# Designs tried in a protein design chat: VHH binders against Uncharacterized protein C6orf62 (C6orf62). Part 7

Target 1, 229 residues: Uncharacterized protein C6orf62 (C6orf62), of Homo sapiens (Human) (q9gzu0)
Amino acid sequence: MGDPNSRKKQALNRLRAQLRKKKESLADQFDFKMYIAFVFKEKKKKSALFEVSEVIPVMTNNYEENILKGVRDSSYSLESSLELLQKDVVQLHAPRYQSMRRDVIGCTQEMDFILWPRNDIEKIVCLLFSRWKESDEPFRPVQAKFEFHHGDYEKQFLHVLSRKDKTGIVVNNPNQSVFLFIDRQHLQTPKNKATIFKLCSICLYLPQEQLTHWAVGTIEDHLRPYMPE

## First folded at step 15 (VHH; from w6 with Q5V E44Q F47L A60G S62F D72G K86S P87V)

Design k5
Fold by ESMFold2, look of step 16:
Structure k5 (fold): chain B 229 residues (1-229), chain A 124 residues (1-124)
Amino acid sequence: as target 1 above (229 residues)
Amino acid sequence: QVQLVESGGGLVQAGGSLRLSCAASGFTFSDYYMGWYRQAPGKQRELVAWITDSGSTYYGDFVKGRFTISRGNAKNTVYLQMNSLSVEDTAVYYCARWGDTAMETPWEDYFDYWGQGTQVTVSS
C-alpha cells in the first residue's frame, strides 16, 4: 500500500467529491474554534480579544450576492470576486462571542461592537482553528489569513452614507475572506442625531480545500500577540 | 495646547461662495479626523462635513453637493469650500477635531476640541 499520508489524501479527495455530489459541506466534518481580535492603532494598547461561542458552518446559495455587493461597494477587483464565486466555499458564521479579559467575568453575548465612527481600531483579526470532528486531537490553526483593516471597511461605510441606504449592510475585505454584518443605527441625544455602524456578526469565507491545511503552532502561540493584559 | 482657528467667514450675497479655513496647532494634525459644524440662531449645532486622516469625506444631508471639505496636512489646515450659498446657510461655522477614544455618545462628544467659530452671513 502507499505511504500513510498519500492514502489519507486520496481518501480525503474521494470524500470531498462525494460531498460535492450530495451538495453537502466538507465543513460538516470539522470542529471549529474562532477568536476575534480588535487591534488598536496604539502599539502599547492590547487588543480586545473575544472567543466565538459557536462557529456555525453553512453553505448558502446567496453568497454570490454578498460578494457582488462588496464589489459594488468597494474598490477591490471584479476578477477576484468572480474567481471566488467559481469555488466551493464554506461560510463560518460567528454571531455570539465572549470577552477574554481576565479582569472581567466573561459571558456569551450577541456581537455588538461599535466599529465606526470610532478611529482607534487598526484592524479586525479572526483566528480560525479546526480539527476533524470526533477527534481528540488539539485544534490547529487553519492556514488562511482573516484580517480586515479599518481603512478598508471605513471606505465602504462612507460609501453607504453617501447613498443614504438604511438597510442592513454587509462589507468585505479586499481578499474576500472576511464579511462583516453591520447594523446602521441612529442615536438620539440631547445634542444631535448620530449615525453609528455596529458589528452584529462576522462570516469567514473559506475554500473547502483549505479546511485540511494547517499552519504550525498552538492556539496559545497564535493568540499571544492579542492577549489582553 | 490644542488650538483651532477658523477664518474666511463674512457677508456674501445669495448664490455666492466662501472658503473657510481652520488652522490647527498643538497636535499631530495628520493623525486626526477633522470636521465642520454650524449653528444658526435658535437651532441645534449640525454637522456640515468631516474628513478622515486619510482624506475620505462625509457631508450632512443639507449640503447636497454644494460644499467640499478638504485638508492640507503640510499646512495643518482644514478647508470648507461653500458654493451656491443661500440665506439658510447663515450660521456660525466651527472647526472641530475628532477625539481618539471610543465613546458610546454622539458625534459632538467624539469631537474633543472646537474652535471659537467664524460667522457666515448670506444676504438675499
Scores: ipSAE 0.006, ipTM 0.263, lowest interface PAE 10.5, mean pLDDT 75
Fold by ESMFold2, look of step 15:
Structure k5 (fold): chain B 229 residues (1-229), chain A 124 residues (1-124)
Amino acid sequence: as target 1 above (229 residues)
Amino acid sequence: QVQLVESGGGLVQAGGSLRLSCAASGFTFSDYYMGWYRQAPGKQRELVAWITDSGSTYYGDFVKGRFTISRGNAKNTVYLQMNSLSVEDTAVYYCARWGDTAMETPWEDYFDYWGQGTQVTVSS
């Protein structure tokens, strides 16, 4: 009948195709919308609100190698492998933003938002919404909190200043759900040289399964506390 | 309206200590970062120390643990304790307030108010 080595090779190829299909994450099945609010310390001052132009999901799943090794070693079943894949963590990158100010003539540019030195921001809040791709359903808010308080990132910026770090800078909030990508710049003025930290992009971390856990309400309902006048 | 008044400068022997004070008025002091800068003859103005509204501190590299910045929000005053002074510390010392930064753009000048300075002279 068939050559034993040829049948083994065909079985391995079928397994590889199945693992490739399962390597597609839950996040790949979703559309995303994200908004970023810079909340000011003064209560009557409305937040600066930005809409993310593209939310880019990046898989952090490294289970493919472990699954292949386990199958080759007969360490676990296909069902057990599916269970492990359900617990992946997703990175959601937000490299480009658009201001939601009514009087700004619209175009999308890379963010140029000064985060330090300043004393008027309380926190950064990210609002994440998702829906199944190719669905007519409205976007719904993901049931998670993404906040980065000023004191938490300022402390990290102080350490950066003491080290004269010249490369790209990444800081994270205490529960490691929000990562800020920061550019260190030296601004020239007629009087002095000044160092500033500008926000280049934001990355959110969450378990993939959380993408189907939604709160009630519309985007408008959840944006209202942060909307500019 | 906004005023920053330095005091505590003077002549001191090398190895000595000096405490500078900066009395602030005309703004909500507790909301602002404050700093000390110095300028020696023929040199650019350089950061000595700064302190955030919450009390976190940063020092210029040359300080090497010799100086301490602090603030008394109840007295609207920022302080600079200077120890182990050397001749290289001779300069005019300025108190400064970091200005507000617009959320979309940087201001043209990040340091919006300065005191008139206090002279520190360290003798051999």
Scores: ipSAE 0.006, ipTM 0.273, lowest interface PAE 9.5, mean pLDDT 72

## First folded at step 20 (VHH; from v6 with A60E A102E T105K)

Design p6
Fold by ESMFold2, look of step 21:
Structure p6 (fold): chain B 229 residues (1-229), chain A 124 residues (1-124)
Amino acid sequence: as target 1 above (229 residues)
Amino acid sequence: QVQLQESGGGLVQAGGSLRLSCAASGFTFSDYYMGWYRQAPGKEREFVAWITDSGSTYYEDSVKGRFTISRDNAKNTVYLQMNSLKPEDTAVYYCARGGDTEMEKPWEDYFDYWGQGTQVTVSS
């Protein structure tokens, strides 16, 4: 019995059967830590890096308790998250964050980041870490890539510019691992009017089994490319 | 003061081509994204193509490969080359301005401006 892949699969299957009897999911067995980097196109400019204050897992067994904590309470975000519910998938919502800059006090606040019309962002990178709940072990990076490049979300915004019937939209990156919950605002002054698209929440969308697949390195190793000066 | 004036529309046979132009005035043209939208009778206005200040282009899926957006910043003009036209391309085509390229500038410089439109009619 020296096959570690077969042993890991057997252990996971037993755990999943036990959880099913208790009406729990695999994701309920983990703690999460998540960071969001807004990467600028200008090479010398360090990313705007944020730590998510609380990662809110939403899945079929707990959505009634968690969905309003994860999404902003609005019809589009609630409906969109419900539509995305799938067996064996977890939605990891990030409604609130705090800056990682050393020269500011890290005050937790609701996510409120203008994505358009601006052209200085290259991509959004989310860094997800997990560990077994109640473990003393350090968080480990989940082996998955969570990137949403500017061109991919901007083209979706451009399609909605002619429409007046929605104040919010949800867009996803091509591999459907990152969902952005967007509020559309029409700013009006006595002189001018303008449309902006404002990020209100990020949702990472992944199979729950991925939570046991970890990459090499520490949080610090993975954050280093994005750390502010 | 912002003005967008479309030209180049008309009647063409299916499979034909047209080139639309939009002359812009009253703003610093090179600082803005420019685009084309269209509206068929009884339908909502829909996105066709956009071009950023740096020349990156975006297209609605049904026109990709057939339509080409371009800009000439020296002439303050954006173009839409439309090839392999189909009857479903029949619409009024509007030039649009949007997307301020610098976040240091006031939000009030961004406007939702449209031209008067130019009719494109593609016969079966």
Scores: ipSAE 0.012, ipTM 0.466, lowest interface PAE 8.4, mean pLDDT 79
Fold by OpenDDE, look of step 20:
Parts: C-alpha cells; sequence; structure tokens
Structure p6 (fold): chain B 229 residues (1-229), chain A 124 residues (1-124)
C-alpha cells in the first residue's frame, strides 16, 4: 500500500482526470467579475480602468493544447508549462473588456489596448471578484494579487520582436498568474513602419483552492484606488 | 521645441566602424524611447534599433551583433555604435523619439519626432 503521499497524489490525479474528461471546474460554481486597471507611472494620471465583459473559467487541463502551443512558440519554457499543467489551476479568461470611463465618447466600446511601444504604464492590475452561483450575495474580492509590471512584459515583447513568425503572442508575469494575449501589428505610418503590441485578452491563473478565499470589502472599495476622482 | 540632431556619419570602408550620435533637446529625454532608423536609396525607411527609457534594447536582425544602441541621459544623447559595416548598411540614418501613444488612438503613429538624418556610406 503506497505512501500516504503517493495515495494522495494518485487521488488527485484521478480527480484531475475526471475533471478533464468532464470539463468541469469548481470555478463553474461561481460567478465572476473582473476589472483591469492600467496604472500609469505618473501619479497624477489616473489609471485607465476597464470592466471585463465576461469572465470565462477554464481548467488548465482543458487548455493544454494552447499552453503547449505557447511552448512551441517559445512564449514560455516547457518546464514551466508542464508545472502549470500539473497544478490544479483554473484559468479565468477575459476575452473582452471595455472602458469604464463615461466622460469620454467612444471609450465605452470594447478596444484593444496598446501596450507597446509606450513607457507610461507602471503595471497592469487585475481585480477579480466572485460569488457563488445563484446567490444573492454581493460579489466578493478574491484574495489574490494579479499584477503585471511594465518591465516584465516589455522584456518579453523585445524578445518576441526578434521572431518574425510570431503573430499571436502570450506573455506572463513572473509568478504566472497573469497572462496577456497580445497581437503584434505592423502599422504603416507616413513616417515609417511601426510595430505595436496590442492587448487582446487577459487570462488569470488561480489555484482552485483559492476560489473560496475572499478578502473584505466591496467592488467599489477595491476599485476606488483606480477610479477617477 | 523638440529637436533631434544626428552626427557621426560619413564614408567608411567595409569592415569599418562608425559611431552615430543624436543630440536631443526640448523634452525630458530620459522619459522617452529613442531609436535609429535608416533609409537606403530607393528603399523604405527601416528600423535599426530602439532603446527604452530603462535601457532595454532591440535590434533589427540584420544588425544584431554588429550595432549597439546606447543612451546617455545626462547628455540627452542616444548613440549607435556600428561595427563590421557592410555596403548594404549604406543609408541615411535617422534618430527618432518614441511617442506617447494614447490609449484611445491605437492607430496613430507613435513616432512623433525625427532628426534630419546623417549619411552613412560604406564602400566595398
Amino acid sequence: as target 1 above (229 residues)
Amino acid sequence: QVQLQESGGGLVQAGGSLRLSCAASGFTFSDYYMGWYRQAPGKEREFVAWITDSGSTYYEDSVKGRFTISRDNAKNTVYLQMNSLKPEDTAVYYCARGGDTEMEKPWEDYFDYWGQGTQVTVSS
């Protein structure tokens, strides 16, 4: 009879296999809200705040092919990807987001955000809120930090620039909690041809065990630091 | 007024070296990306190298290992060290400032200022 640790591992593997087969996730039991704040280096400049239109939970096991594709495209290492795939992590996809600014005409539309070349952004912050499905309870902040600093994704952008064959680009923060899906575009300008990186979508990685870990406060409380005065 | 002034160009033999300089004025130099472009006769202007405000660098494939971009914020100057020059490197080299791209205007050109250019000629 195997070591208790071995048994636990086997049980977990079985569970994962079952979940994979059923494409089920604990996350399916929750409703999610997500906000994206682009925090600028200039303190006087208010953050650009976006609301995610829909949060789509997906188990990492169900996204294996895409992760491996990223490896093939040299977006991340095989080792790190394998580690990620072995974790009981839920992916929270944010395929679309829109500006929360109401004072600017046209900003309410879904848009791609230019991430590069620009140096005015300090970091991207994602705020995740959840509640049990069919609950009348308010959304609660998930107790997880989702930040992606400018320096970290810029390094990856510069690396990708050297690869001409890359169209769809995925970059991630050091702790692999925030993944940015990036479109590389070549723009013809009157002066030159420019390469830009646009943020198409975001995916947050959260261990399933943390789905029930909530912080205190309301959505408003947590958005306040990023909202215009 | 924003100004960029290139210098250091000239005639050099293949295998030789040149160092280009671009003196910037009229803006907070340290806050901007700086870059070099080049335009050969009959060809489109092409990217050569960029350096970010933090000092990260990117190079065109054809110049990797041969060219080095650097900056001196105290002097408001960006440099392009060109080694192992080839005839195909012959072009007018332009200094460029990275612009401030607005979030709501992703289609706009982020290149806002350019120098007048300096001629680099590499003879075979």
Scores: ipSAE 0.019, ipTM 0.326, lowest interface PAE 6.7, mean pLDDT 80

## First folded at step 21 (VHH; from p6 with G98W K105T)

Design f5
Fold by ESMFold2, look of step 23:
Structure f5 (fold): chain B 229 residues (1-229), chain A 124 residues (1-124)
Amino acid sequence: as target 1 above (229 residues)
Amino acid sequence: QVQLQESGGGLVQAGGSLRLSCAASGFTFSDYYMGWYRQAPGKEREFVAWITDSGSTYYEDSVKGRFTISRDNAKNTVYLQMNSLKPEDTAVYYCARWGDTEMETPWEDYFDYWGQGTQVTVSS
């Protein structure tokens, strides 16, 4: 039998070998739940909390060309990005999400998608949960931190504004674990003209083996800090 | 009622300097990003410079090193110091406000506000 940690490692290695033969990823063997919280600077104001409708795992090679283009002009380390791209890594795409407000069901408010120009957000927090696909086990929190602080993405938005590039942009946090896909819009009313940056989707970036490293607690335990009292 | 009023434009020789001012009213000035845009004859309006509520600054490549944006929150005023002016800098310069952190309302209330503009003409 051997010790439990050695047996788990050997079993995981065998599963990964089988998946490579079938050209499947480890991430394809999991169900995911993801939540997105916009944490406000004001202490009294509760987070705007969203549930992701479908978490889409994408292998690193599907994103690497776009990510490398997006980060070559930034202050974030290219060497660290290349090291991550060379690992067995999955990107978890969150293209669609719904508000979890008590008085609003199944509706995403447009204000919560506008990231700039606004100054009321402290950070974006993503909470990721996984379980083996088609199991009756409860979802468990993945042991990883996914945060993007306002100051970090603001710097990148202001850099983009100093350039004439009007296409959509990708911004990343210093740890390169959270990527924001941003749409640049020009709004016109009889009163105003505006340029805004609107969040299209979020992508989380992690080594595939981390999908089996779970923290303690339920979904409710981990969501509670972000829910209304 | 947000109001932005630019001043300080005029006619200047190439290589000269000019200081633009934008007086702001109707909002809590210190909570907002402020910036300058310009529109040359026959061209689209383009970004010149921004200053955030925390004082970080960003510039369009062609003005970097020549122009300096600054703010005075006590006077509700944003400035653009323009040095080493070139004929290509000839444009109407607009002051703009961004970031409406005082509201929880629909996204349309996060619009830029623009001043009337001030003409800068560089001769040579």
Scores: ipSAE 0.006, ipTM 0.291, lowest interface PAE 9.6, mean pLDDT 74
Fold by ESMFold2, look of step 24:
Structure f5 (fold): chain B 229 residues (1-229), chain A 124 residues (1-124)
Amino acid sequence: as target 1 above (229 residues)
Amino acid sequence: QVQLQESGGGLVQAGGSLRLSCAASGFTFSDYYMGWYRQAPGKEREFVAWITDSGSTYYEDSVKGRFTISRDNAKNTVYLQMNSLKPEDTAVYYCARWGDTEMETPWEDYFDYWGQGTQVTVSS
């Protein structure tokens, strides 16, 4: 018997141990919802908001292997091994998403998500929500910030442009919580020839321990800043 | 009325230099990405260089190291310094503004304003 924080930590550790024994990840125990907002620099212009069709956890279930390797090499104590399990990273992929605009149905891959060259976007914001799988509880916002400011990814695009014939590009925000998978396209018509960077998919990096750390509010509360009037 | 006016073209010997200017009016110049494109006789128009509103630059591989794009926001002017010119650089050079476009817009319309062009001829 202890304080609530100690009981929560002990319960989380027991759950992690059970999942390791079953060779299942903690992320597999959750349902996810994710939204992507392209926030414009002009204050009066509301964000372009997209709903992710399916959030795909892509984890290496190698945290057990890393711990076992560390124990074999005498690199870990028991306390350090438990902390390493709590620091495992979940990759949450958003490979497909749809516009939430009610006046335009459908989202074409060719015309959507052009990130460069353009100067009207301030940042990309990802809104992640989770709940225990098979729970009747509503989705709750994960307590983490997923933002990628335009200046940060443009700088990386400009560096990559010096490399001839690189098609697939992955860039990340400074705190390495948002990864953008980018396609470089060379567009040609009888009139024009241009190079653009098109967003293909987004991946969020999240420590597993944060899956049960939720912020206050509903989905609607957290979407409101990005919604039309 | 948005206007882009190129100048500084002409005839030059191979290995020579030219500096192109593009005077812009009718919009807030400092807010826009600007670029240069060129079109050789019988060829499609092709990208040469871009400069962002913050001064970052990007170049087509064939001109990198020889051409330099720059801007002067006080004069609403974008420049293209062209050094070590080759006969293959012979073209009409166009100044362009990248527009503020919706994501579904066909890419041909991303360049919403163009100048009339200035001829650059590089002779052997």
Scores: ipSAE 0.039, ipTM 0.456, lowest interface PAE 6.4, mean pLDDT 75
Fold by OpenDDE, fold request of step 25:
Structure f5 (fold): chain B 229 residues (1-229), chain A 124 residues (1-124)
Amino acid sequence: as target 1 above (229 residues)
Amino acid sequence: QVQLQESGGGLVQAGGSLRLSCAASGFTFSDYYMGWYRQAPGKEREFVAWITDSGSTYYEDSVKGRFTISRDNAKNTVYLQMNSLKPEDTAVYYCARWGDTEMETPWEDYFDYWGQGTQVTVSS
């Protein structure tokens, strides 16, 4: 008889399998909160922190056609997509986010963050929290690291710059856990036209097996490093 | 004080090669994008190439495939390898640092602190 932890894991695996057959996700049993921090290279500069309005969980296996469409649209590679399809992964979509800063008038509104051209960002950090639905318990931090370094998404932006056929772009970090949905815009200036990339939305990929893996601490504890003094 | 000093310019025959260097000082070199511009006689200064802090590169169309921009952070130096040079490449070449960015400014104009330039002459 396996240790209690092993038994629990097996039970969860069985549950996941059953849910999969029903085209349901274990993630549907959770409420999620997400925060986005834009960490700047300058250490003295506090991160720009945003709260996601709503986190939408989607089971990857249920959206094979959409994923393949993304491949067709050259949003992601076929190889990476196949790998994702083979994994029991849940997508956590963050379609909108708002600034946590209250000191600036209008910052409470949903804002698109400009990612390029700029070189002052070190990385994007996403903090994910969850709790069981219908629970009065506090949200717990999901034990997963979601980071996207500036150099990694910039390379992808530069690749797209040569292609004028697409306005919507999806880029992902090397470990394929963070997907950024980008809007490419051309702005007319008095002197010339400028191309900018704005972050429209984020999607996190999390193996379903990790849905019950929580780190210690509160939301506040985990946000503290990114909060303005 | 931020300083940029170009070197490596000279006279070269068409089809030849030159390597330009730009020595930077007075700032954390590794944190900045660097670029090269050129100005031909009677023409406006134009963008040639830039390199990000992470090593990604972008080139003007006319030099793509012929020029290579690179950097050595340990030496605080950015380079421009110019191959297959053409007479139309004749210009003063300037090194520049990527400065503060504004949404209303074209990215080509994001550069600050220019060097004195180095003359490149390509003979037919």
Scores: ipSAE 0.021, ipTM 0.429, lowest interface PAE 4.7, mean pLDDT 82
Fold by OpenDDE, look of step 23:
Structure f5 (fold): chain B 229 residues (1-229), chain A 124 residues (1-124)
Amino acid sequence: as target 1 above (229 residues)
Amino acid sequence: QVQLQESGGGLVQAGGSLRLSCAASGFTFSDYYMGWYRQAPGKEREFVAWITDSGSTYYEDSVKGRFTISRDNAKNTVYLQMNSLKPEDTAVYYCARWGDTEMETPWEDYFDYWGQGTQVTVSS
């Protein structure tokens, strides 16, 4: 009959299957917290940390058309996209953000800033925490790594720069766990004219079976490396 | 102090070629994006080409296929090879650096240093 953990896993798989039939996600049974850290190349520079206002879980199939559009736009490979669509993956959308900085007046409070052109960012790190709904338990860190390195999204930006027909673009990290929704803008000043890529929102992709895989530690423990002193 | 000095401009006939150079000093050249802008008389300064610290390049559509930006980190120099020049390419060409930025830095301030410019004139 297997060990207790195996039985639990099987029960969750059955639940997932039932939810899938209803076009629902196991993620709907969880509350989520998410933080986004921009880690800079300069080691002495403190990371910029944002708290997500609301995490919205969505079934992957709801965005099939968008994913395929990305393929058509050469943002993703067809093979990888098909694989992703075949997987039982939940999308965790982060549409709104809030800066956790308290030391700068007038700084960007929302994460709608320019990602390109700039090279001071090393990587974007997303930290995801969850708990069962209607639980009094504390949020636990989800056992998954969400990182997007500067080099990986820059090459995608450069690839689409020549395409005039796209204002909104989506880029993803190599393992397709982090998706950045980007607005391309053309800005003009008396001094210059430039094309910029502005971050609008973030979406994490997580296999549903991993929703119950938690790491050890508190939110504070995991945020500590990115928190301002 | 940061300095950028352009050279290589001049008068050329349509269809001709020029190679611009920009000598940089006063900073760690290899860590910065470098680029070229141009400004024609009575017009706004416009982007021409950029090269990243890793060597990736981007071009304005109007110069794509004709211009090539490159860099030599050992010489602290960025280049703009301009081929198949057209009269509409006539402008003062400026070398530019993308400066160190903060999360809250306005995009206008990404362009923190410019050269004095070099005149390129393409005759018909």
Scores: ipSAE 0.341, ipTM 0.702, lowest interface PAE 1.5, mean pLDDT 83
Fold by OpenDDE, look of step 21:
Structure f5 (fold): chain B 229 residues (1-229), chain A 124 residues (1-124)
Amino acid sequence: as target 1 above (229 residues)
Amino acid sequence: QVQLQESGGGLVQAGGSLRLSCAASGFTFSDYYMGWYRQAPGKEREFVAWITDSGSTYYEDSVKGRFTISRDNAKNTVYLQMNSLKPEDTAVYYCARWGDTEMETPWEDYFDYWGQGTQVTVSS
């Protein structure tokens, strides 16, 4: 008779197997909250914090075509894409987000902003929280790291700048946990023409097995480092 | 006060080479993206090349393989090595800085400082 932990793991595996048969995701059993923090290089500057309006879980298989397209478009490597496709992962889509700044007019509105060119951002941090559906329990932090450093996405931006045929761009962090959906725009100024990359949406990749791995603390505890003054 | 001063322009024959320099002062040079633009007679100002604070570079398609942007942070200078020059490269070349940005910064404010420009003329 296995230890309690082994039993729990077995139960979870059974559940996963059942869900697969039903073409349902384990993620469908959870409610999610997500926050996005833009951490600036200047330490004195407070992070820009956004709350995701709705987190949409999607099975990896449903996103296969997009992943392959990304490979075709040289957004990420074939090897990386194959690894993603082979993993039992859930995609957590964040199509809309709102500023948490209370001092700014319209802070409750959805915001799209320029991600490049600029060098004031050190990294993008996504914080994911979840709870069982129909639970009265508070949201718990998912024990996973979602960070995208400026240097990593900048390199990818510069690479695609020369490719004129691309309207939508997807970039990912090295560990393939954070995907940024980017819109490339050409803007004319009185002085010159500029190419900009606007952030449209974010998608997190999480192994399904990690959906039940929670860290300690509340949402507030984890947001505190990124909260505006 | 932020200042950008271009130099190195001149008259050169087709196939020749020039090296432009832009001396920067009044700010922490190493923290900023720097770039070159050019404006030909009767045409709009166009992007030529950018270099990031980390040294990554980007070029306009028409100059790829011929031009090289570089920087020397110790000298607060950004360079544009122009090889295999063509008559179509004739323009006033401008040095530019990407300014400090915030999340809410309008894109038009990204270009905060420009040099006076240096004339490059390529004869056939």
Scores: ipSAE 0.354, ipTM 0.710, lowest interface PAE 1.8, mean pLDDT 83

